# Designs tried in a protein design chat: VHH binders against o59646. Part 17

Target 1, 363 residues: o59646
Amino acid sequence: MKNPKFTENQKEIEKEEFEFLQKLNFIIKESLELFNTNLKNSMKFINYITLPIIMASIESKSFNPFSEIIEKHIAFILNSKMNSLGYKFLPLGYSSDLTYENDNSIIHIDIKTANLENPSDFKDTVPLGINQSSYPGVLDCKIRGKNIKADCKKIKVYPNIPTTYNNKLTITNALLFIYPDYKEIIDEIREDYIAIRELISINLKDILTPIEGSLEEFLNYKPSNEKKRLEPILDNIVRGYFIHDKLRHEFSENVEKDLEEFEKKIIGIAKKLKEREIKPVAILSISIPNGELAPHYDDEIVSGKSWGSSFRYHYKKSGNSVFKGLDNKASRAVFLHINKEYLPVLKKYFDPITVYELTEKRL
Key: E = the ipSAE of ESMFold2; O = the ipSAE of OpenDDE; V2 = 0.75 times the mean of E and O plus 0.25 times the DockQ between their complexes.

## First folded at step 7 (VHH)

Design k30 (framework vhh_nb_b201; at its last look DockQ between E and O 0.01; V2 from the best seeds 0.00; counts 0 for: pae E 15.9 > 2, placed apart)
Fold by ESMFold2-Fast, scan of step 7:
Structure k30 (fold): chain B 363 residues (1-363), chain A 122 residues (1-122)
Amino acid sequence: as target 1 above (363 residues)
Amino acid sequence: QVQLQESGGGLVQAGGSLRLSCAASGFTFSSYYMGWYRQAPGKEREFVATIYSGGSTYYADSVKGRFTISRDNAKNTVYLQMNSLKPEDTAVYYCAAWGSYTLDSGTTYDYWGQGTQVTVSS
């Protein structure tokens, strides 16, 4: 078992971190409705181009097209509040999503989102880019390919953010928003998609050949490592829709009626998605220790997510052992918001060794 | 039995000074950030000042330079020193303490005092 060596500034960093958590707690309590409003407004831009991508991600649970949009809106709102609390934005641009300073500290905030149905993304770990940490890391290179398997020497990666800069302490924080699964939205629009599929395969098969193949490809599409193949399908669907509109006057009354129903259902799906209100299940602050984490790579406190590109910080394991001496409470996660409706499932995933409360004496 | 008890309010003339105190009991005072809010008759509650565990402070623009917030963790007390008082500062002043959410209940430990009246005559 390894214990990190204390740096000269470690206790001062912990004290500044704790005070920053109080400020972040205040900001989140004040700003919750703004986060919800911005997400709802983003949904209004759903259209025929984005709808197929959304449907593919929902069916597979493999990717979430909204995560980047949500994170940018959170960053925008957070920025306005940090300025109000006396923090000056620093355009460092390479180390974290947002960087600020006041007279005493430099604050790095990494915005994260997670789906409640993917607990591996939130209950124990947070992903870190190499450039989003304030620690020296260790890269373990592995080359994989047909008949090739090689391990390289571990390479020490220097942090982009030091523990102190211009006589100011550096604080690094992951701000994690956990959202509900999109399954309810899937269920709501699924019936309309089944009806569309039946119209195409039974009633409109002979007429919609220019778009039927592409639309059928989309409806039967399973998200995989070949994500880029979706673009030709989307292009053909859009083109087919416009081609059909020009030829509508040449169709029989029965075919025209079925095509009208098809169009109405597509518009209906888009409208339902635009009107959906999505609220977070919980919001967590996870403090990432500045300084030397490299000795703990082999302890599984930091694990490689891919070859040399990113790491996962295991804050639950960190709380149990590695950082026990830092403040007599090694847990690094705190809840800034809990939606009571989800309390039973949160109690399933979190325990006292994973999280702490600002009500506890730490210093 | 969590309690925040304000004191030090009263009547003062414009240009005068008052020092408000808020005595806290029933919780770990040093783990909370503390603040002062005020509410004038017929108006919504307004933020005045906050102090964090490390001693950093933040003030509303309307009181900046005139009011000073401080805390004494040994006495579980937060103070608001009010100088250069104006008739517009007339309000009930409330002490507040904020904590984080708890997993046990799914609620937050936020506490408010009963308030103390400050009246500034013109």
Scores: ipSAE 0.499, ipTM 0.795, lowest interface PAE 1.3, mean pLDDT 66
Fold by OpenDDE, look of step 8:
Order: C-alpha cells, then structure tokens, then sequence
Structure k30 (fold): chain B 363 residues (1-363), chain A 122 residues (1-122)
C-alpha cells in the first residue's frame, strides 16, 4: 500500500516533535551531573529505605529498587529545567507523569523504567497508556494467548489525550530509563520476607490480643472488593517492629530471634544495594507520533498488553522509528545517556544506537 | 561447596511413617531458614514445611498435624517426620535453605537439595 503522502500540516507536526526531542536531549544531558548528585544524596539513607523496598518488591519479580527514586529525581530536574525554558508545569489529571505548556504545545512526558534483564520492556517497543499519548493505536480483534480471531474489524485504541488542546499541539515523549538488574539482590531477601510474614501470621493472636474471636472473623472477612486483607496487616506489623520499634515485646522468644535474624538480612541487602551503582544503563527518549499523523505510523503503533487501554510504539529500526515527513529522516528514538560500560550489551539490543550531539549520530 | 543431601525417602504403606533428613554443609546452617518442598509428577513444586532460625515452624495445610519439621544445628541437619502418610503425599521431597546472612559478606543465598523420593502405596 503506497504510503500516504504527508500533508504540510503533518510535516509541521513532526518538525515540532523533532525540535522538542532535541530540547529534551539537551535538558537531560545538561542535568546528568545534578541527577547523579541527587541520587547519591538519597543513597545516604539506604539503610532506612531497604525494608520498604523489599516490601514493595514482593509482588513483582522485575522490581527495580531504585526506580521510584530515580523517577522522582528526574521529575524534579525536568520541572526546573522546563520552567527555565519557558514551559509551565500543567498537570491535567489522568495524563502523563509530567505535562507542560508553552505557547504552541502541550507536552506530555512519560517516564518509563526497564530492567536490562527484561529486554521485552525496552528492546522493540515502548508501551503507552491511554493517558500518555494522543495517537490512536491499533487494536487487533484477537484473544491474546489463544490466537482466536474475533469476528470483528481492527479498531483504534482511543486515548484520553486529544491531538490538540485548542490551538496547542499535543506532544508526547517517552523517557525510558534502562537499569541494571537488581533481581539477584531482591530475590535473596524475598523468601525471607515471605517467611517473616508467615511467621507473624501464625502469631497474630499474640500480637493483636485481646480481640481473639473478632480477629478471626476480621481476617476471614472477604469483602467483595478486597482480595487480600491479611497481607496489609502483616506488613503493618513488620513496619511497627522494624521501623518503629513498637512491637518488640509482643513476640515470643523464638519469633523474636527470627525477626532479629531478618533484621540482619535487611542490613545485608542494604549493603548490597549500596554497592551497586545506582545509575541507569541508558536513557532513551522516544518521540511518540501525534495522532494527527495517522495512518503514517499505524504499522508502528499496535495494541498493548491491555486491550483497549494501551498501545505499543515500535521504535526499533525494523519499525522505522524515524520522522517520516522530515527530509533528513531523523530518528524518533535517541539515546540521551549511555553508560559506556554497558555499551556492548546495549548494542545487542539496539542497532544502531542513535545519539544527539551537535548532530544526529549513529553508533 | 554448599551441599544439601536428603535421605530417608522410600516406599511406605498408607498410614505409615517416614523420617526425612537433610544434611547441610558449606554454609552457616544456624543462620538459615530450613524447609521442605515436594513435587509430585506433573505438578508444581509445593511448600511442605519450614523451620526458621529461631525455631519457629510453619506447615502447609495439607500436612498440618501429620508432619513435623525440626532442626539440629549441632549436626547441621533438618528433619521431616511424616506420620499418617497418604498416597497423595507421594512426591520427590526437596530440602531447602534460604535467607542466610553472613557478617563478613553481608550476602544471603538460597540452596536446594537434589530431592528424595517418597512413595506411599494405597
């Protein structure tokens, strides 16, 4: 099918998208030193944040212990820098992580994190939610996993974000932070934590006296909307014990010994986390096409994991991650930062690696 | 080198008893949670019992009241006394150690045995 010709308006949109991508690249590069400094500051408190990290990691095997810290720091930096460049912070509710306004555009920046060991998260596509982009992605009428074709036509995934806000163009960028794998560290303590929860669970009567009969009823009560009551209670007790030191006398001697051992393990994990470099392997910025550019990118933007609620943009070379209407065919995906130590690994997943310096370079 | 060696498995009639042992070496035994898992043919590995470093015990509902886990730190051995055995208890039983802390390295490790076959005949 002959690729439709770009209208003049569509070319202008891509030009604006490209220009913003360049600005974003500059902002991130200029801020790298500050970013690293700020991260170090947070890490001074690693001993205090390790348990919360462990607790948060229980549900997710691909958990990055530093993702939230990094995301907050980058958000702070971006807010400051964007403001200095004349952009106003403009939260619009159910939108991207960061939203900004200037005279001509509303800019959405979605911060994404990925682990190096899970290339599916970053190698080929970037997932976008309905609140992150203005582009209507393609939804196949298929049941995932069963290859059952539904008797329906392909539909568009319509996002919450319009292609324009009045006379202002919607611009969307995904900022992807690729992190080293911390799985080994977290996996070491996960089972211990689970065991501790179980231990506490068995001893709840000792801890929560005098409501024995009511407690059982309480714990067994399954409200229609709550799947798990027990785990939050157990987590609360864990926090009371380890963070607030309020429950040390409520446990039997044997249980106390086990808790003490777990505490030592927490310290060990903290040490391991501290010894790991808390720097992204790479920062990748991806300009997501505005919805007005459809259908030029329909082959590159497909359904996401959740039917009707997300889509994926292919930024791999095979997906032609370029500004299609621009004469120079500039890349929509550019590396803003690369840890040189990981360059060989990155090359396994990215070929070429596109970076902005004074000009676009392919590595 | 870390080793977990299970023993005591075999064939037993329904209602009978077995005592499994797991001899551990190559790590600080007293600092580990020790446990037993089992895997029946065509099924996923499932939790059976655990004993914590402080001596607390936890059992799967399916074995509660019938199985008893214990440990001897002096012998670096964890035991599983299995009473009132049922055909559904037939599985390969695995010894596990997890959550070890070393003061020197601050490192924790998880270890698994090779398993011992338990067969309960009807």
Amino acid sequence: as target 1 above (363 residues)
Amino acid sequence: QVQLQESGGGLVQAGGSLRLSCAASGFTFSSYYMGWYRQAPGKEREFVATIYSGGSTYYADSVKGRFTISRDNAKNTVYLQMNSLKPEDTAVYYCAAWGSYTLDSGTTYDYWGQGTQVTVSS
Scores: ipSAE 0.015, ipTM 0.228, lowest interface PAE 7.0, mean pLDDT 81
Fold by ESMFold2, look of step 8:
Structure k30 (fold): chain B 363 residues (1-363), chain A 122 residues (1-122)
Amino acid sequence: as target 1 above (363 residues)
Amino acid sequence: QVQLQESGGGLVQAGGSLRLSCAASGFTFSSYYMGWYRQAPGKEREFVATIYSGGSTYYADSVKGRFTISRDNAKNTVYLQMNSLKPEDTAVYYCAAWGSYTLDSGTTYDYWGQGTQVTVSS
């Protein structure tokens, strides 16, 4: 049976959503220094040279090398703080990154990281999977700005999270951590890494004797692109040489000198990465409307790309999205933290910037 | 120079009441979140209650309905009214201030008092 407290009761639902947004504000504020300290300590255990080698081998320059580490540390901090406030973690949940329960509510928190230079990840909208919301989205019938179906505006995409569960209200929040682009650090060594792969490729014969098996037979197998054939082999030799100390002194002296020069650069980059402050540029908290609030947010939650397998919440469409059933008109999307150094860049994407500390402040 | 000074702690019988006060100085009190935390011996610090600069309140589930946080911006003081006290409420209670982030300051702040002992006897 449906909980009558929340059935067709916008004000009561939004009161609970707003109170949880305030709780997240408190938790994140209390935790910022612990987050930065814990991430730096965790990176002490990553092999000094391993992370730069991995980063240099990656073809995409938009990669955030810390995204998984950031998400793990955020999850650890949230789990600790939520538990101390009487919430039980619900492991093995399939709907969101973190799921919690107390007597009155089921909490779903989706942790997102974004690169400051990729505004589609954070500006004006937030992407939602069908397992990250309880609010049905309206199907977007447009391709390249043109309607492709006359009546598809009536089609709703239903997500996987129920509006209530076990008489408890489901509450969904996104926490968006915006980070600087790490492109400059990675770019210092990418061209050199490519040159090292070429150097090894030219000198493969120097290492034939220590390699078991028939390298010549492997090289004679030719796929549609010889570069694609050799790159995995060369990347393997790079890892063997620099990370595992294999094949040392098997190349000629001139090649070994070039490899040693590159190794010194990698060590320097590893030091710079270890010393880099990984504090977020900004933290944005977004209260995603519960599906029992339909139709009040229908214009703000739409099915986006993938034709009904995902949708987006437009928390800035036609002005700020607010808790429409509450008198205070509080924003559903608030910045919990802003690094002042990046404020000019953030103002490019957000105008106004809303900071919620009991009253919204216009910036 | 920021200072938070708690008062009102002591020994009280179970079911009784205490009112804690925290006088604040050295910062713009009306722009800060104020809160109460507690720590029992050998335990980690535990959140109790927060009052935001605009007057909105939030409570830990363990004290909701029994404790009331309030503030007087004219006196730069935050209060914690503790009713229906239980032995598990025994702890050192700390006053805290959490600063707002503004464009002018560019940082957030946490300030703590030195604590006041509350002991609830069976």
Scores: ipSAE 0.000, ipTM 0.185, lowest interface PAE 15.9, mean pLDDT 73
ESMFold2 (binder alone), look of step 8: mean pLDDT 81; pTM 0.813

Design k31 (framework vhh_nb_b201)
Fold by ESMFold2-Fast, scan of step 7:
Structure k31 (fold): chain B 363 residues (1-363), chain A 121 residues (1-121)
Amino acid sequence: as target 1 above (363 residues)
Amino acid sequence: QVQLQESGGGLVQAGGSLRLSCAASGFTFSSYAMGWYRQAPGKEREFVATIYSGGSTYYADSVKGRFTISRDNAKNTVYLQMNSLKPEDTAVYYCAAWGSYDSYITEYDYWGQGTQVTVSS
């Protein structure tokens, strides 16, 4: 039972994964310039859905406020290319970022972005939700701190995505875009964001007073530690909601003037972002083995803080790093693009790293 | 040595057919995707067709329904059957091999020297 031979079905799954990797590599390389102009073509995504997320991000020193917009733009470009390869988009069922089907398979793609200045987000693992995976994992989390010293026992995590659906093979891929820190762009719009926040503080006092008691009552039913943790998050969500829905609908003469200035600042931000081209440092494809392949792969695929419906997949471990049922033993984590200017910093985290040129022959 | 060698190009009248062959050596052929590209005079190189390691195929819209790509892994050869040829199909046709994933980086590994296809009116 130890180290059983791959079944024909398991080999077919890995062949589908490998063929999808080849297709993905083709479209990324043929369409690279579109990914190099991500934000320039996607200013329309700054709307009532993304505005609260951007506003919430202003309080975070480690969060890039453009990561959500970049991810949506990547999804848009990728979706336009997947149709040309004969894949049909499936919008619902599994809550994955993107799901497609062709005659043979269903492909689940989880789009990730990472900042080059935060290597913990890309150098060893990729975070995945249960809803974005067909591979069961093991939860092994550890908590350390004053009065909290608990080790989570290894607990098997079951995916929401089945390994076979409607007689089609299911495969999962994480597509990670690494980009440089956009401090310069953030600095250019910082004054406009500060002005928006000042307008919000004035307008929200008038709008939130009727609701403030209800939120206070809600928080009073939570333990003090939960209340203290949730207050900043709820504050940012509430600000976004009331800027969009309440300030527009519950205006007085003074509020109407403040709303006009708010809209003017949002348009100013949009104009500044439209003139910028954001180029990825690297694009990494990670083929996540599905549950049918588990007997041939390391069953410990999680680490750190994974409470609830998420875990981290360890793509650099030798047991996870190669296709085991393929004759060529190809890598499951592969760079589809590297910006050569950033190669020295990438070598700190991806050693060994080999850069091949289209015009160069392998030795 | 790694080599891709094209053959089967030539002169043909509009409406005619040609079969291009690309013989590969020096690598594990069955693990690679194989493709055909073409370059007309004064134009950039454009994609024509590809066949992936699992046998799935993909075609440019301009050739879909007229061209068929196939492979013979036992002979390490990829073929392009070109039917209903048009003067606009006149170009140098290049064979390409890609899809080796031995390391963290994926590349288009190999290109042939090209074979001339001329479609007369």
Scores: ipSAE 0.253, ipTM 0.681, lowest interface PAE 4.4, mean pLDDT 67

Design k32 (framework vhh_nb_b201; at its last look DockQ between E and O 0.53; V2 from the best seeds 0.00; counts 0 for: pae E 18.4 > 2, grease 26.5 > 24.2, SAP .689 > .668)
Fold by ESMFold2-Fast, scan of step 7:
Structure k32 (fold): chain B 363 residues (1-363), chain A 121 residues (1-121)
Amino acid sequence: as target 1 above (363 residues)
Amino acid sequence: QVQLQESGGGLVQAGGSLRLSCAASGFTFSSYAMGWYRQAPGKEREFVATIYSGGSTYYADSVKGRFTISRDNAKNTVYLQMNSLKPEDTAVYYCAAWGSYGSTLYTYDYWGQGTQVTVSS
């Protein structure tokens, strides 16, 4: 339901969003070193990172394990910090990667990673799924799963996340981490994941299926170009532990041997990533407009993607289009961190003054 | 021209109290988060407390229950009330402003020059 405090008051919405952005800025800056890639062969990292990746690898042939691992790593760190700021994790019922609430607001965070060598993923736009969108728009889309591109169809995108829910303001944010080129690392770990998928396809999938109906939800988690919810995976970590325990005690010698090989390969992948010490190039916070901001909508800030039902949100244009009528014409996209070592490359894609000022400020 | 000017530091005995003030000028104070940081001799700068533009506060574990941060938007001033001071609280205390969002892809952080707090045993 609608909350009168927020429903028609743009200043109250901006005030709440800006306070959230300040909190986000604070936790990123105070936790910056934790976002350097520092994978550990600990039970926590196995449970929060590798279990969802194992599940994803069963279903996807275009699986990118590096982005999955790094995004789960970021989510784990962020979750700890959000809890310390008084936000409670909401495990089910939302389309974002992470959902939290406090007394005033529900926070939706979509974690995005981008490769510095693929500027189309960060330079001007951020990709968003229709099912994750709080933003109305029009897409010129093509049908997914076709070998040949089909005729384009324009569809209306309706916001799936309302401005208010259960008397709380909803705030949607894409948190974008830009990393150095990691193609070689992806190639190295992909082979290990192919081997794991083959083990699962032959033995483990058939064995896992009969345990419980809830396993169908677990097994049906699929990585996609559009982000999927992290909450069901986190909720299912404990369930996965009990399933794993059953596998050790109730299944054949071949399955036990396959499980040991499975665990060994997962630990090996984590170790390889830890040794590379990959650090973010830049971190951006990108606020996605609520549906009540539709009067400020401009079709030019949304574009379609080939083969998909997703769209690209043109965040650099949003301040002139979507936020045109807002007090102070607030930019809803801000840098939280820039690594000065990458300044020459970043100047190619971002306003030189913006990049210069941020990297020259000392904190 | 942006300025942050700290005051209220000084020498105090253990168990005593001090109130630090930070007067701000040259920017829209009410739209910024304000914070206090400290740096003891030979150590790195440490977070102490923050107050966000909406009034929410957050404290470092080392000062929680002893220090209180507050702001007066009409006076463009942020305060740090320090109670039950310990020798370990001896440091230069810095005022900071951050997190204002405008028409740009970045937000500036501003720092004061610092004010010395010395707690004798």
Scores: ipSAE 0.453, ipTM 0.796, lowest interface PAE 2.0, mean pLDDT 64
Fold by ESMFold2, look of step 8:
Structure k32 (fold): chain B 363 residues (1-363), chain A 121 residues (1-121)
Amino acid sequence: as target 1 above (363 residues)
Amino acid sequence: QVQLQESGGGLVQAGGSLRLSCAASGFTFSSYAMGWYRQAPGKEREFVATIYSGGSTYYADSVKGRFTISRDNAKNTVYLQMNSLKPEDTAVYYCAAWGSYGSTLYTYDYWGQGTQVTVSS
């Protein structure tokens, strides 16, 4: 069978995607000092956010304590710089939060953070939500380890955003920030946090006395299909006690002593996080193919973990991370920044590493 | 004069342990990342482990769980504790140091002379 050639329209799409990628790369590369300064300023407030970070760590999922801070600072930089390049901020409510327009295009940028200890989030691939691509992906209709499978030849994973908005081309990009794992710092206090929640739970009678019925019946009532009343109450009391200085001395002296010791540990964790110098390991810039480029990227954009609800774009080296319709075969995925301290680890996952300069330069 | 000097190599039986040391001088040790690489005859030098100025550590998959890197800033020394050694760990082990955060140089700043580790089966 004959593989279709790129049409002239598809080549023009790739030219626009490449030109935008270069503008985005320029913006982020030239703004690295501002980003680092802004991040350091946020970390001055670590004492105020350490308990929320610890509370978030109680869930068994991978810990990512600063992703929202990183996202907000990059969004600020992009909003400032995109306007100076003639792009206007255009939030669409059903699309990615970083959406911009000019006369010719609608730009969607997704800011992703990945933990260095979870390479499936960054190595040779990037996960994409339904609102982060316009390219339909291959749907995997089998369940691994089971003899259960459907024929999905007629359907694909369909994204939320169109390939064009009227006469304006959809351009989609990801900025991927790889950062060190901070889980070990938070894990050293996790057991203490669990113990404090239990201590508060068994001593709730000091501050919450039932008028009718048993305290256990009250606390085990499930006002929603997901949570008992107890869980929100415990979290509320933790916030009240440690953040707001409420309920102090309402518990017995033995309980108050344990709460004071935990407070000291919260302060110690904040100090450790501040001393770690929260810095990205690497920044990767990725141009995601527009859906009008089908079928040229069908082998690179596939169903994600959620079957029909997400994608993965495989930007891996060896022919899959280039603008396939352009003569220069420029990379769709390039490093904008590498923390040299982590270069040996990055070479474990990426070899060779392609770094953005005025031209792509191989290490 | 910058110097990195490895010690602690030698011959050891499979399953045994060795502790490598690398003494550093001539630069501000506490501000540098330190690492270990190894090279077997006829092979490219490969990454083993690193410890950053902030204390974070990272390991090659082939040694993770068996090797431990550590540093003593008071003694300007980095260590590699190697446990459960295998014949494929046989190599010359090199200590390396490179600039901390923010450098755009992609090579190590300093390398040691190497120490031989031989694991007999």
Scores: ipSAE 0.000, ipTM 0.135, lowest interface PAE 18.4, mean pLDDT 79
Fold by OpenDDE, look of step 8:
Structure k32 (fold): chain B 363 residues (1-363), chain A 121 residues (1-121)
Amino acid sequence: as target 1 above (363 residues)
Amino acid sequence: QVQLQESGGGLVQAGGSLRLSCAASGFTFSSYAMGWYRQAPGKEREFVATIYSGGSTYYADSVKGRFTISRDNAKNTVYLQMNSLKPEDTAVYYCAAWGSYGSTLYTYDYWGQGTQVTVSS
């Protein structure tokens, strides 16, 4: 079917989206130095945050140890800069990471982090939650490639975010930070941590203050979600021992030796993390189409892994995702920063790479 | 003046090994990623391997497990150990340098003149 002609309203929407993308690009580029400085400041404390990182990553195979740090720094910078440009910070609860308001628009900015070794998160698509976009996504009625019902071809996913707030246009941008993979570093310590947790578990009765007859009951209590209380308790003991030094005398000599060895490993991991560059491989800004543009972009919206809770916008390779209704078909996806050290790797996924300086350039 | 000079290329039989070297000068070597590209006759230049300033490495799928890239910052030299060479590895191999210069978004890319590697069947 010949793509319908853009209405005047739809063109205006794209114009607003494009203009904001330009503003956002400028803001981020001007703030890169500050961003890097702030990252360095956080990294001064790497020795203190390594164990928490390990603990947080134990259940996640693709965990980025610096994601939270990066997100907070970017949020701080954006809040300041957006304010200077006349945007008001407007948290709306179940919405994107950052929300701003001006006279004509409500701006949603979603900050995302991706690992270089996980191309599914950045190569062709950007994942969007129901609280991140106004676009009603289209999902196939399929599970693992099989149709669920013969009469069900597609399902609309309606997000929490409307296409308009009264007379204000909803604009959504994703800021994607691509980082090197840290999996090998975390994997090195993961098994050791699991072993330590197990060791603590075996000795837990000796560690915890004996409460007559209640400890076993307490540990065996299963809430309605069938999650055991054991793991949080074990993690608590780990923190008490390694972070607060409050439990060292509660362990037998043999156990203490094992814990000391693990401590040395933590220090080693901290060193490795420090040696890894915390700077992003790339920063990609993506303008997500407003839901009113569905007639033009529906083919670029696909299902995510979770039914009804997420979908993906396919911006494809550089040059394919464009503002379709504008005379000058500018890219909806623009690289704001590229670490040139990683250019060969990036070129595997992006060719050309679109950047915006004074003018749009393709690398 | 920035210079990259490749050496170590030559003729080798299939299954054999070569070690390429690239001597760099004219820039802060330790701050740059170093890499190897290759170009076969009639083909486009393709990525082979990179070693970043932090020591991390990345390889093309076609050379994984066979090639090893390393660097010596004290000597301003990057190496490519090529084992289990195949006829399809025949190409001109180019040394490249790229990296971030301070807080700048874009840095200069530098290229060597290339060294010929020929693998006979």
Scores: ipSAE 0.014, ipTM 0.253, lowest interface PAE 7.9, mean pLDDT 82
ESMFold2 (binder alone), look of step 8: mean pLDDT 83; pTM 0.835

Design k33 (framework vhh_nb_b201)
Fold by ESMFold2-Fast, scan of step 7:
Structure k33 (fold): chain B 363 residues (1-363), chain A 121 residues (1-121)
Amino acid sequence: as target 1 above (363 residues)
Amino acid sequence: QVQLQESGGGLVQAGGSLRLSCAASGFTFSSYYMGWYRQAPGKEREFVATIYSGGSTYYADSVKGRFTISRDNAKNTVYLQMNSLKPEDTAVYYCAAWGDYSSTIYSYDYWGQGTQVTVSS
């Protein structure tokens, strides 16, 4: 087919998008070691807030119980780095994981975490809510349970965020972090978590907020002599739980045996997490085109999900062709990191990964 | 083939200035973002400055206000103007190029051989 007519405004929009993509890609690459070190230290010095978050994810049977912790660490680093680029963080109330602005643009960054064993979550699409991009979504036209020959066309669904607001361009980027499957350690932690749940009858979600106890209870809490050899951080996790008002009440009936078992299980989980190094398999940066560019990309980029207000945005076509810009040169998706240890698995989904190894020179 | 060649290093007194140049060949220079790194004896390589294809720049906090990165697409060259040099700036300075985000989902990294900068007190 013939290429759509392109305006100078569309070319300028794409120029702004790719310039931001280069800025974002650079700071993520330069922050990778810092991110990995901070996440490792977070697991090493796990506290009474992060542990319940992980355990709540296990309780809800999440496919990746570390995804929330990973996303929060990326958000923390990104906030610091974006300020250095002249972008100001916009507070809660926006639809994206992180929203920033400068004089020319409003930036939406969506952080995605995928499990290497679930390729449908990373191999060719990124799921986004209709309110995270200005690009129109598409619903598949299907007639359920009827054998009527219909002209089954894709129906465009327009997002609630504009392509431009107050002379600022809307830019959307997804950061997709692929991690290994930690099923073996999760299964072991799950067993310890079930044992803890049998000792207390409160929901873990009720203790995800900061610990509230009396100052007197905190000052009078004394670990056993055996626990004097534990790192202060592990002891503080146990102390944090015991000074929480609700949890204190749960132990009042069976304090001797159940409290000792609870402490043992919490310390066990913390030690297992402390020894775990969480590193990405790969990181993909994906620029979702502004809605003004829809005539160029048409319906090839986006498809509807079966449920809710979320859409799958394709960053590559069948046969591993990545979507490109209007000049047919720049790619809208790029690898920022590949862990070479996982190349055999990644090659199942990305044909030219070997090119990455052949072209790299690092001193 | 891709090649990055640095020049302009040397010995300078504290408070002095140097301008480093990096001549690039073997790729479409204007579509790459370019950067400078440095490595002092016994230390890891440290980021100094980057310039994006559109001309915007980003600097390490240690060099902000003293160093200026620029590029000349007609000459396929990136520059680092170093003012108010300190003994702590003594290092081998490396030029680097990061991908044009062309027809693949891969990004490429290229490095020069380095140029020595020595700042005497």
Scores: ipSAE 0.046, ipTM 0.503, lowest interface PAE 6.8, mean pLDDT 69

